# Ledger of designs, part 1: VH-VL binders against Poly(ADP-ribose) glycohydrolase 2 (parg-2)

Scores and structures below are computed, not measured.

Target 1, 213 residues: Poly(ADP-ribose) glycohydrolase 2 (parg-2), of Caenorhabditis elegans (q9n5l4r222to434)
Amino acid sequence: ENWKLRETNLLPDVQVFDKMSIEETALCTQIDFANKRLGGGVLKGGAVQEEIRFMMCPEMMVAILLNDVTQDLEAISIVGAYVFSSYTGYSNTLKWAKITPKHSAQNNNSFRDQFGRLQTETVAIDAVRNAGTPLECLLNQLTTEKLTREVRKAAIGFLSAGDGFSKIPVVSGWWGCGAFRGNKPLKFLIQVIACGISDRPLQFCTFGDTELA
Positions, changes and structure headers below are counted from each chain's first letter, unless a header gives other numbers; antibody chains are not in Kabat numbers.
ipSAE, averaged over its two directions, is called F for ESMFold2-Fast, E for ESMFold2 and O for OpenDDE. V2 adds 0.75 times the mean of E and O to 0.25 times the DockQ between the complexes of E and O.
[cut] marks letters that were taken out.
Atom coordinates printed by the task and the answers are left out, and those that the model quotes come from them; centres of patches stay.

## First folded at step 1 (VH-VL)

Design a01 (framework fv_latikafusp)
Fold by ESMFold2-Fast, scan of step 1:
Structure a01 (fold): chain C 213 residues (1-213), chain A 121 residues (1-121), chain B 108 residues (1-108)
Amino acid sequence: as target 1 above (213 residues)
Amino acid sequence: EVQLVESGGSVVRPGGSLRLSCAASGFTFDDYGMSWVRQVPGKGLEWVSGINWNGGSIRYADAVKGRFTISRDSAKNSLYLQMNSLRAEDTALYYCARDYYDSSGYLFDYWGQGTLVTVSS
Amino acid sequence: SYELTQPPSVSVSPGQTARITCSGDALPKKYAYWYQQKPGQAPVLVISEDNKRPSGIPERFSGSSSGTMATLTISGAQVEDEADYYCYSTDSSGNHYVFGGGTKLTVL
């Protein structure tokens, strides 16, 4: 595996936020918690993190038509998507709102590359789906095969996309911990290790679940 | 058009208290993090404290932690710094600054003129 | 207490290139920013994110960063560039904003 030949550093810089969502952080690599098809349920009426992101950035919907099912060691990167609207709430409390200046980093030329693209990156990584009781879901995650897959998936997703991204933090959260029933402490540790491997600082959003904040 | 105007600086004795204010205008106050940065006359800059757009994330420099409290008031478009247990080394010009990426910050894009705090006996 | 280290002073003649360095252990993973401060004035951002020049800043100002060292370069320094220059970044945690000690640039 080629990624194992990279320099490893398993002690990355980590910040934990309890009152900030991933989408509110500008100039960063934002992690999109995807299913195997890019865009998830946006065209099917979904309202979870991935679906909300695509609804706010219609430019990203074109990517759904150009990408097939994501493989176990594959991640999808989208750079410079324009944010056309904002939102408040989540899932059943979702409400649309006007764009705020935090979502309008595109108005600041210092955050644009040589092609005029906003220097923010959205990376879609899919998590292992677990089923059954909470114990069955946890045990499914604790095999060497599943742990290795998740670490590799996150690490390739967290790799720098290009010039100007090596110092930009990875902003993530409870990857696969909702409908896919991932264990929150385990998923946090996997992402810390992945950021160490990719040599990127981690900004972790707990979304009001303050176990680690 | 963007303006930050500090006030509240005064001469106080060691152990005293002061409350600094910063009145913001010309932009949507609730969309930005804000910081206090101080400078001893003739010396360098030192970041003191930062607060994000909704007050949910607050950070302090080690030198002031436990003594200073940063806060904001959306209705008044104002930033505050409550300074308690003041020491001689807190003597400085205190700037109000707007940071683009809330209290975790990446840059300060607008600064006020500063308000002078002198702690002496 | 994380520190950014700058030389206290740099002197050049008009038209020469001035280089001001800033060193810190977190700079491989954190952007450096540069502020110019003239006597009696608030600081002005002259370089953002290692090497980006804000609108209105003369083209003679540029920046770079490699490893633990960031550099502000003023090509063809002019008398009006006399000022104190501060590098700025965060510590490795990102929880503290840190200014360098400042460099006094003299152009004569």
Scores: ipSAE 0.000, ipTM 0.488, lowest interface PAE 12.6, mean pLDDT 70

Design a02 (framework fv_latikafusp)
Fold by ESMFold2-Fast, scan of step 1:
Structure a02 (fold): chain C 213 residues (1-213), chain A 122 residues (1-122), chain B 108 residues (1-108)
Amino acid sequence: as target 1 above (213 residues)
Amino acid sequence: EVQLVESGGSVVRPGGSLRLSCAASGFTFDDYAMSWVRQVPGKGLEWVSGINWNGGRTRYADAVKGRFTISRDSAKNSLYLQMNSLRAEDTALYYCARGEYDFWSGYPFDYWGQGTLVTVSS
Amino acid sequence: SYELTQPPSVSVSPGQTARITCSGDALPKQYAYWYQQKPGQAPVLVISEDTKRPSGIPERFSGSSSGTMATLTISGAQVEDEADYYCYSTDSSGDHYVFGGGTKLTVL
């Protein structure tokens, strides 16, 4: 259906957090920074945000076996994944650690449905991959094709609300800004626009990066 | 100007070892995945091995897995290929190429060196 | 055993349009790349991500991809375009990097 965007305020409610991680939120739509292949390099030894999330949430590993490569107009939604372990280190130094349930939002029964599933939606969206100098990476992102693709991908993901998630915040961060070398200010603005289109609040996690905090 | 210069190619007996080097200049080396691609004289291109931008992940073609080791040194802007247990079928011109071993890591083989010839014979 | 299939040769006269095809089952979901190789020289990337022409590549080079087939098109081929052309892509998992067998373009 066609929506009347001129009659709707396109600026969403945006909150920026410098110390909260995406995986620590509950009763929300969490954005998983995905590879075009769901799960990225988890089975090949990758350890960036998506791979770390799948390693912490083994239930999501089943999705890798059931889903093909993500197309430009597709996003994958997973509801109720439980975090079974924590980690230390990064990439090849990644090590597992025990989770303490009393310090986890996952131990709160008020966020569970009638089947005992956590009321948290995880939406996987893959970002454009960039290489080269910071300027070369930015210029790759500023083409009409790439900008339109990224806005549409984020908007589809943010609209991919399961039952009961349409009025809760989208919790995201530096989508595609790590290994995929996305431009942080540009990726922030793309996600703000996407949340405006989806009419959902944005809670943005900077992981201690004070550039926009 | 982007430049990739290979060295280390030589004549080696079957079962021998050889180390290839690639010196990179004209770009920020740590921003790019790097690969080795080989070509038997008069034949087509064959991907051999790749390493991601920070050296944390490597991939190998089945024909060389367990025998070859790819590595990189960011302080020297250099890529390496350690070749062990060499076979006659490893005879080829070996190219250093700037580009990803993971399809999404950037510019796929956008710059190549001139290659270094490896001959495995008795 | 995944492979990219190219015709071994294509011949055109100067000024004619050359079309080189590349077939592979993963091409609906994976980008194709095209490389030009002249005798005694290293390959040169001429088309990136199905359709993109890198800086410095003449505008007569273009690419397209539809279904299981990618196509390199040289509109108004010149004698200097005579070379071997290779397509490059991955299998559906993205785990295997594959070059096509190559196509020798003759411009005479």
Scores: ipSAE 0.000, ipTM 0.417, lowest interface PAE 18.1, mean pLDDT 70

Design a03 (framework fv_latikafusp)
Fold by ESMFold2-Fast, scan of step 1:
Structure a03 (fold): chain C 213 residues (1-213), chain A 120 residues (1-120), chain B 108 residues (1-108)
Amino acid sequence: as target 1 above (213 residues)
Amino acid sequence: EVQLVESGGSVVRPGGSLRLSCAASGFTFEDYGMSWVRQVPGKGLEWVSGISWNGGSTRYADAVKGRFTISRDSAKNSLYLQMNSLRAEDTALYYCARELEYSSGPFDYWGQGTLVTVSS
Amino acid sequence: SYELTQPPSVSVSPGQTARITCSGDALPKKYAYWYQQKPGQAPVLVISEDIKRPSGIPERFSGSSSGTMATLTISGAQVEDEADYYCYSTDSSGYLWVFGGGTKLTVL
């Protein structure tokens, strides 16, 4: 038997970007920060990351009509959504940076599968909602039940949808750290662990000068 | 039709500086990441530097990190490479390259290159 | 620093299958791209993401990747396919992009 064991890289490759949105990446699995109902408040005037994503990719709005409330061990995968706009800022400071041209390289067949879909995947995962003071929110997240739920939810979302996605990185950000009051260092660590479990690289976006609180 | 035209190549002495330019046309420049790739005549290709579609992210090969600066100007549809502290091993034909749509790193279109020679 | 290894040359007769390999430790997790360069010309992308052929590239060109090795295959090589071929990929971090040393294909 000829086996070579490597213990030097047990964690996934991690890259952190502070001036890049999740929507700007391509050939990747993009994580959408969902509430339990897919699409959040897009149709009711919300403006958090999930809702901004759906506003930029109109095809994803159809998924709201087709999916029930997400359960603890469920994630929703959407393949091939176009990005129709770009933006700067977040929430109350949101500004459209540009509109994707109709004649853009989205027509390049090199990046399409046999059904004509772009080789991108968007996965929606919902986070535990926390309430109370910052300390109370952190303590709520540090129970075995909550930690296990969050790691498993992220890992399920980060699993490859098929052979074509096995080399594609997971692109994510501050999952559940805005309105749901998730602890940023803890949520980052959970996503690193989940990428390790799914054996995929992580590209993490902090949204530059605008932070989720 | 996509066109990338490099300029600025010259003969410079070691320790000198040079600024390369790339004029882009035939596509919406601000939709694409861009890179510089160099090649010693008769030798292989070497990726030098890359910049995202919005200029918010830059990447550099270890050989040029700290000496070269990549930048872009969407109003002029232009890409630049500021080269400082030039060394003999920087002698090469420098290509401007457009990154694939929705991608960072790989390229679909290249210019014809501009020659940089560093010698005394 | 991270390197992609290619054979310096490959020779085939017209109509035979040419295979050009590219080896790198990160290839199990990272896509390979293949470029063709003819003398005095800029490179041309012939294979993207291990296996995808861009529009306008002849069907005789194909790619594959298994473990630490990516392969460019030209089925029924023609004289016009004589060129230098480069593989291109990123290291394990995804930050550093590197080209292989290049393979000179001759079709005699």
Scores: ipSAE 0.000, ipTM 0.461, lowest interface PAE 16.2, mean pLDDT 69

Design a04 (framework fv_latikafusp)
Fold by ESMFold2-Fast, scan of step 1:
Structure a04 (fold): chain C 213 residues (1-213), chain A 121 residues (1-121), chain B 108 residues (1-108)
Amino acid sequence: as target 1 above (213 residues)
Amino acid sequence: EVQLVESGGSVVRPGGSLRLSCAASGFTFDDYGMSWVRQVPGKGLEWVSGINWDSGSTRYADAVKGRFTISRDSAKNSLYLQMNSLRAEDTALYYCAKDLYGDYEGAFDIWGQGTLVTVSS
Amino acid sequence: SYELTQPPSVSVSPGQTARITCSGDALPKEYAYWYQQKPGQAPVLVISEDSKRPSGIPERFSGSSSGTMATLTISGAQVEDEADYYCYSTDTSGNYRVFGGGTKLTVL
């Protein structure tokens, strides 16, 4: 058992970027840092539900993860250029525009499929919210329950872009580190582990934050 | 109407403290990041501090780190700047500004009229 | 420390095109924003994200960015456009917000 676990390679290909270029955001799964005002409990994507159902068949370990996550699933998968809700009508959607580099993949027709949709998947996952002093916030994140929840949430989200294609990168950043006061080094390591579990490369954007630079 | 109204500017001695307030109206205050921007009379603009929509993140210009504290009370639609250990170079008109986004990393689309802080012996 | 560089002044005749430049090493990666400030007044955002014009800003105002230089263009400048113009962006670390030194536009 222990011997089997030692054979597992959990280290994904990790690249860290200050800013993401248009080429680095196309043909990828972009992680949307879910805010309770933007998608949490309001929008539900059928693609995420369908993918989770399929995971139960080939992977016994994945089935175990799925059973626990289903009790509090807040994940949305959106494929293509146009989101169901108009982002020009919502102040909080401008947060996504700020994260997107100024030479966006949406301006390049070569990254569109036969129906004119961008070949980019966006997956929204929510993070644990922390309160109190910086030390209290960190200690709240370092319990077995919170660590397991965060790794599982990220891993399930990161599995969404498969659809039979070769491994495409997960593009992410400081998930849960701003408003929810997540610890940046810890959240980076959680996402590295989650990409290892999902067997996908990680392209991590620091958005100018030098904490890992 | 959408507006920001600053108050609290005064004449203080070096080493003193002062608290600025900004009252917001006409928009959903807790959806947006807020900042303080200052301007020495006759000179250019300088960003001082920012706070995101839920107070989960704050950032300060190097010139004020450790001396100034930004805070907000979204239930009262108010932004604050606590200024300690004031120096002559802190003399400026202080603007309250609303960010385009839920954090303080965008541009400011709404500005107040400013409140004057003078640090003089 | 990181600086956005603008010319201190630009002069044009009414109806002529005014161009105000802003240079900085982070501009290839970061958006530039432009503010107009008239004496005794708060700044007004005239260009967002390099080239987007906010609602209510006259069509004669436009923006562009290429490499390390952003440009504010006022086509057919009018006397009421006399003001100080500031560019605004993020420094190379991405952590701090920086204003340019300002450009005084004179329409004479």
Scores: ipSAE 0.000, ipTM 0.429, lowest interface PAE 18.0, mean pLDDT 69

Design a05 (framework fv_latikafusp; at its last look DockQ between E and O 0.05; V2 from the best seeds 0.00; counts 0 for: pae E 20.4 > 2, placed apart)
Fold by ESMFold2-Fast, scan of step 1:
Structure a05 (fold): chain C 213 residues (1-213), chain A 122 residues (1-122), chain B 108 residues (1-108)
Amino acid sequence: as target 1 above (213 residues)
Amino acid sequence: EVQLVESGGSVVRPGGSLRLSCAASGFNFDDYGMSWVRQVPGKGLEWVSGINWNGGSTRYADAVKGRFTISRDSAKNSLYLQMNSLRAEDTALYYCARVYDILTGYSPFDYWGQGTLVTVSS
Amino acid sequence: SYELTQPPSVSVSPGQTARITCSGDALPKRYAYWYQQKPGQAPVLVISEDSKRPSGIPERFSGSSSGTMATLTISGAQVEDEADYYCYSTDSSGTQYVFGGGTKLTVL
């Protein structure tokens, strides 16, 4: 009976931002788009979202040594990493920049918990890798097995909250939509459903691509 | 150091329009969301509208949806509230408030202006 | 519409503990914030995120939240603490932001 009553509240609050990056947020659970090995290609000179995040937050590099390869139904949570640098560009156009004022807000003492840690949780979840044409990649994602796996992976990641994060939004973006060839509208809907399951608001960063569903 | 100065409050007739302004100084305006909160003289506080740090997302209280529009101008470090189809119930002191939650940009508020009085009467 | 319910007034003697409550169905999942407003002045944030005291707020102010009730506690209330106190939170959808009706604290 409580389950059916909960169905009326399964839709989360969803906000979409087209000019904000996930790394620029504070007081939230930030989703890191991971591959099976935490940290991706950071140690090999990679420069995609996961690798850029580790380079901006060197404290997260320690997590590579402490955590094994991510399995299905597993997520890795890191709390309180400082943003020591900023960046501009992507891949071979990537350039380091001084910390912007919005990045310095993440290091502001006002966003710290009772232990002095920033109230920003980073959760790493890996996405299904797809291959082939855009249609073949979409069809691969639309199987019951793949849909269930992705929803469960995201939901578990979105539930990984340290003390005080249960009332804080999940900030995410196009999870698995780059090299892993995820379908953007489908990945958006999967993350909306996952936030509904975890009962967390979703704040979605489109990185300049404002078309949804 | 942080200062928020509201202006634009006036006496208007029902159905009229008015634009409120808030000049921000003493902080990096683009780092913070902003909100408007109103207070009927002698009564409690009521949240009216909020806008996130870059102006890409806005929120409105149900009582003002479709009538009020919140906006910001980073070049001028200013917040605005365009009020249309004003009703007697919109009579209140309107506060400009800075939001300390950089992510949502709508709540909570750590600094407030002194307010600007809007009176809607016939 | 979603509402946060506060008692209209609370009275204590100087040095006594004042407790102001705020009830709302979304409080188990949403943070409560507390604002102090003195006559003719803008509100001041005295407690953030259920229990955190902002810099510059005296240590006699504390907050807690359990179930559908949040509480502001002023231990050893002083005459200068006389003010209206408002709780503030988000509705269950996260899209509406609501103040309680306010509680007038009298310290006599």
Scores: ipSAE 0.000, ipTM 0.480, lowest interface PAE 13.1, mean pLDDT 70
Fold by ESMFold2, look of step 2:
Order: C-alpha cells, then structure tokens, then sequence
Structure a05 (fold): chain C 213 residues (1-213), chain A 122 residues (1-122), chain B 108 residues (1-108)
C-alpha cells in the first residue's frame, strides 16, 4: 500500500511510561485524540483529553476558528503551542493548576526552531467509534477495513510534521480506547506499526494503566 | 471570597414540596460543579445530589432519586433543589457545596454554605 | 450500600498526636478526603486526595492511606482542633458517594 514507505520496515524504538500526560513533553509530536470537530467542547467546558489540551494551551483555540470536521484520512498539525496553565486529575476530577516545573522546558530557547517557534507539535487524529457486544466490538476492529483505516490515519498524522520533526518521538497513549471502545492492545500495536511506517520512535503513555494493558 | 447562601428551608407536611436555593458569589459560578449535602442535626453528613458546570449532567443519591431535582441558573449564579414527595427522613439541614474538582458537579467539596433547615412533620 | 467506618471518638491532650481512622473496601482505589466540622459551623476540607493539605490548613494536619484504611493525623493537637471529623470517599465505581459516621476529637 502507498502509506508504507519501506520494503522492509524495522520496528520503531518504543518507550512506555505511566506518569506523564501527553501535553507535558517538549520536543515531541504530541497526539491529540480528536473529536471530528477540532477542539471538541472546549468553549463549553468539556474535559476529555483534547479539550484539556486546548484549555492548557489557548493558542490552539485559534485552530478552532480555522478548521472544519476532520475527514477519515485527514490530520491537523499545530506547531509551537505554548503551555500557559496546568491541571490535576482528568475528566470528573479535572482541576486547573499553576504551571509547574515540568513545563519549564518550554522556556528554554534550545527547544525553538529558526523562526522562534517552540519545537512541540500537536497532531489531531480521530479514531473509529466501535459498538456492539464486547466480542462484536473486538471482531469489527480486526477487519481489514478497520485495521487499514486506523494504521493509515495514525501514519498520516505521524508523517505530517516537516523534516525538523522526522526523528523526534511521537508521544501517544490510548487512542480511541475510552468512549470509542478501541481495544487497548490492538490500538497500541497499530501505533507501533504506524511509527515503523513513519520511521519515528514511539513514547507511549499508559497514564497509570499498565495492569490493564 | 467564596460565599454560598442557602435559603428556602421551612416546615412541610409529608408528601409536600419545597424548593431550596443557593446564591453563589466570590468565584466564577460557571466554572464549577455544585452539590447538595444534608445533615440531621447532631448526626452525620449525607450527599444528596450534584450537577456539573453547565447543568448537562446530574446525579442523585438513591434515597432521593425520582423525588428531588437539582438545577442551576447561570444568569443568577444560583443552585436549586426541587424537593417533591417529602418524607420524614428528609428532615435535615441542607448545605450547598462547591465541587473541589473544577468543571465537575458531584464531589468532593471545598466550600460549603451554612445550610437551610427542612423539617418534614405531620 | 458502601460504608466508611470511623471510631466515634478520640481524645488527646494538647500537644499530643491524634490519629483518626477511616475504613472502607474501596479506599485502595479511591481517594479519601477529610472534613473538620466545629459546632454550629459548616464542614471545612482539611485533607484532600489522601494526603494533600489545602491552602490555609495548618501543617500539623496530615493524611495517609494504606490498604483499606485512611488516617488523619494531627501532630501536636491544639485546643482549637476540637471538632467532629468526617472522612469522605466513593465506592470502587465512583457512583456511590459517602461520608463516614464521624469522629469527635476532644482536646482537653
């Protein structure tokens, strides 16, 4: 298929961690688990991952004004978003917090490109929604159509950055595994494959859910 | 200064109805979930109901489900509890509480009002 | 229904350390919170998320959680700490919200 770039793809370097949010890593491509409408319910106070990211980085709210609903093979790249706030908790436990030392790396000029932009990329990709009984949901995710769509979507997102990001790790997590009911082991492997296709290392955040993987 | 002021508590007969109000000030009301918690005088605390920041999601204790309705009015910075089909065991001091976790409406709580007393008796 | 169990009372002398326990099966998975209530007053949050002390709460207040038991500790208790103390948490699913029965702390 066209989205594969090499005759023999090597497995990417993969690092797993459990305590960082995706939004707190400098010098990386951060994956936004997007709603088809960029920003989700940020202006209405939603608390899912995408909405938290936009709330912490108000510069990304400009992207709401510039974009329509994401198509199945489309990804949106935002470069240089600055972190103005932090949070504790998630969803029903979310709390605004003062910016912390873990965000201080964005103030280091060595993390900026030749145009002064912070070398942090956020790439918004949407996931397939899955339904049915637990068995039906799993089997539908294993179809050739669904696997191809998910691998291509992730690979397109991981390739959307310019050459300045081509060797920078992709920082991601349980893409599509919450309300969209994606199978966690499967979605992890899909992202490993997509990082292999895009020739980028993967840093995977389990957000404390190592026992459930 | 965060301030929560409850009102509307009174004496009602079993089967009656009552509406409690809570006026909020000193914070951005629209950023916070809110809850009602009750306490029989001289006894312990019991969570009653919660509502998220925009009123889109509500939760109720089993003891009041189907009889009580929580609501909020953003323009008036006010929280409400409509209590129908009141029973003797609903007699308590009713507190209005702000949810500690921003943008949720259920628990836990960082600021409380002084309460309004509801008495249900024949 | 899920319950949190506290001793009904604890007594200490001024300057001693008071420990108030709270037992519940979901506490390994869910945060405990502690509220202080003085007579005629509304509750005040003194410990958040097992062990965090909110702004304005004296350093002598601390909290911990181990297994199915959370503990509020008041090191060097003062007469002004005399109050009822309630633990608060949820069941493992987060759908049942409960207070403990309360503990009366007496500082003579």
Amino acid sequence: as target 1 above (213 residues)
Amino acid sequence: EVQLVESGGSVVRPGGSLRLSCAASGFNFDDYGMSWVRQVPGKGLEWVSGINWNGGSTRYADAVKGRFTISRDSAKNSLYLQMNSLRAEDTALYYCARVYDILTGYSPFDYWGQGTLVTVSS
Amino acid sequence: SYELTQPPSVSVSPGQTARITCSGDALPKRYAYWYQQKPGQAPVLVISEDSKRPSGIPERFSGSSSGTMATLTISGAQVEDEADYYCYSTDSSGTQYVFGGGTKLTVL
Scores: ipSAE 0.000, ipTM 0.410, lowest interface PAE 20.4, mean pLDDT 70
Fold by OpenDDE, look of step 2:
Structure a05 (fold): chain C 213 residues (1-213), chain A 122 residues (1-122), chain B 108 residues (1-108)
Amino acid sequence: as target 1 above (213 residues)
Amino acid sequence: EVQLVESGGSVVRPGGSLRLSCAASGFNFDDYGMSWVRQVPGKGLEWVSGINWNGGSTRYADAVKGRFTISRDSAKNSLYLQMNSLRAEDTALYYCARVYDILTGYSPFDYWGQGTLVTVSS
Amino acid sequence: SYELTQPPSVSVSPGQTARITCSGDALPKRYAYWYQQKPGQAPVLVISEDSKRPSGIPERFSGSSSGTMATLTISGAQVEDEADYYCYSTDSSGTQYVFGGGTKLTVL
């Protein structure tokens, strides 16, 4: 409800990256496309964005123990997780590899905050799951209830920035647009709005999907 | 110890081309973005160009867009700046500087070379 | 083009407090960094992220940011602090790195 009290919501600075993944970034808030239960299928052979993220940073799994089902107005923030592995592929093609600079940017000890934490935050936000045809899914997403839910969810997640994160960007992508059948343009806009609300820059990873171009 | 050593600066005519090099040592080169910053003697600093850790992303100051190309060679721990269509206003001491992440803007230039002088004169 | 504006010069007596300002429209959303440059030397980072002092930088150096203005403060300025100081940040788009015009600090 806090975001409704804001007098102005300016458009955030938005950068779109076609060749960068969320995991390649540092000194930012990385968005985890989460399940309601944090970690999703990480312990059950899952191999998509959330599971990969957690397997890259096994310390994050501690958060699974500390969290139950994420509520609609909740987001989970994990700060300072260390990357131990890199990967190639996705889902069925996922292979683990020795850690590379590509994924180890956040491990830089030179950028520890006042608490000694790596200044990279992972924020887990779960999306609404849609079912049916693309049109049915879109119509569902456009309901006042669902739209409000998603905007609030993203806003809460993006507002979760602690000390030292107020001016760093949010790095996100196609939140809920995979298995959850979210509409990409809509989810993009929702996140832009959320970044506007949180007054944070958005760095959007398209993973080669140039529809927004 | 982190070291950055620029080279390649010389006198060239307007319209000419020049390639600058920066040799990096004392750190894992592939973990960092790099940038070129130039300074006219007796004047201020001007950011010229930046490149991320793998060279996949580059950024340029408006003043040099279309004329300058930044690149890097991981095997040689080297940063380059190809300068084409040089103008008199490009005359400056060119520094290479380490910057962790040029994409986020949340990184300082923490180490600098001593610079290499480029003079564009007819 | 985006610009950061600094006073061209600031003078202070030894032991006094010097304040160097940097104005920019994007500063509410972007961190300011400060560099010290002495003659014939490369710039040295003295303040990061508006107010963070890097290791090795004297405690007399501090930074702050409010609204569209960042400030480098040198409390108890020393003769060795005489140098050019540059603020640095990015434009609103995050695609341009920008230095201020520099401020010559004279300690005399």
Scores: ipSAE 0.175, ipTM 0.737, lowest interface PAE 3.5, mean pLDDT 91
ESMFold2 (binder alone), look of step 2: mean pLDDT 91; pTM 0.911

Design a06 (framework fv_latikafusp)
Fold by ESMFold2-Fast, scan of step 1:
Structure a06 (fold): chain C 213 residues (1-213), chain A 120 residues (1-120), chain B 108 residues (1-108)
Amino acid sequence: as target 1 above (213 residues)
Amino acid sequence: EVQLVESGGSVVRPGGSLRLSCAASGFTFDDHGMSWVRQVPGKGLEWVSGINWNGGTTRYADAVKGRFTISRDSAKNSLYLQMNSLRAEDTALYYCARGLWFGELPFDYWGQGTLVTVSS
Amino acid sequence: SYELTQPPSVSVSPGQTARITCSGDALPKKYAYWYQQKPGQAPVLVISEDSERPSGIPERFSGSSSGTMATLTISGAQVEDEADYYCYSADSSGNHVVFGGGTKLTVL
């Protein structure tokens, strides 16, 4: 395929962070781990990365009403959403916390454009769901069809700025590795390849996972 | 392998119209945005217009906005530029250029160009 | 009226290193691209995203970017490298794209 045949570097500039969350980065394209329907289970009490993001930025929930189910070649971009609250923990340890004005990128005017909009883009991409035994989940991910789909989905999302000139990095994490049972090393490599195809630096948040070390 | 072939350039009077075409082959047309770039003979390059992979987004240089319309036809693997209200300063060789990916900017492959001359 | 500034001409002897600069206020945040154009021919992309060399481009071509200046370097310039070279980039908003004025490289 043409994406794989591009005359470009497959290994972009990659930085890995153990303690930084995706939402803490300004001047970037933030990846929202979506399910097929934008917003996932937020209205049904879900508490995974996509639902957490929508709960932190209530205005993004309006997008659920304006967008259909995400197709394999589609991604949704939302620019400048304001975070109204913060959180700590994940899933069953999730706790809401009051936003402190200190160190908030949203309260730093140097990260705003000439119209006062935060220079942060959020892109929603859905991952392939895997089921069965651990081996069956891995084998499902290693087919040419699934690998091509995931690479193209991530590359489309990472091209959200559309201009090909932006040095602003893509900030992502374990896309599809929680409830969707994605293999962490494989999903990391897929995102590295996608950033290479999209010609974007990658800032990867591991949330304390040292298995890549 | 990748080929872009422009056509439609001719001599036209000021205020006239022309439609340029670009026939693409050797790659999956719908995976790429496309652009038109012009060059006055002996002078530098100037970006004119761009269109993304599905035609949902179009961009124009200020000099041509409101006069030129870019479009594409996936069934024919073709890019078009409809030029209205032509002026002497539109005289140039017009190149068709392929975007590096789904976006129209930047670009990697160029056609040979088609010459547009606007004169009275 | 964002502008990319290049010198109009650069001359080197065969085998010497040629350096062509491109200055623009948005280059700290926006990638620069370099095109080579020989008389009667369409431009050819020789450097992508500041420093990436496309397949088929000789390894003597390299690029770099630091602050507001991008540089195209041709190590051991050859007579066939004589051409016009254009840098290409976007302004800081991404709403405007421009080519530099072009640099004629002469190898004497």
Scores: ipSAE 0.066, ipTM 0.548, lowest interface PAE 5.9, mean pLDDT 70

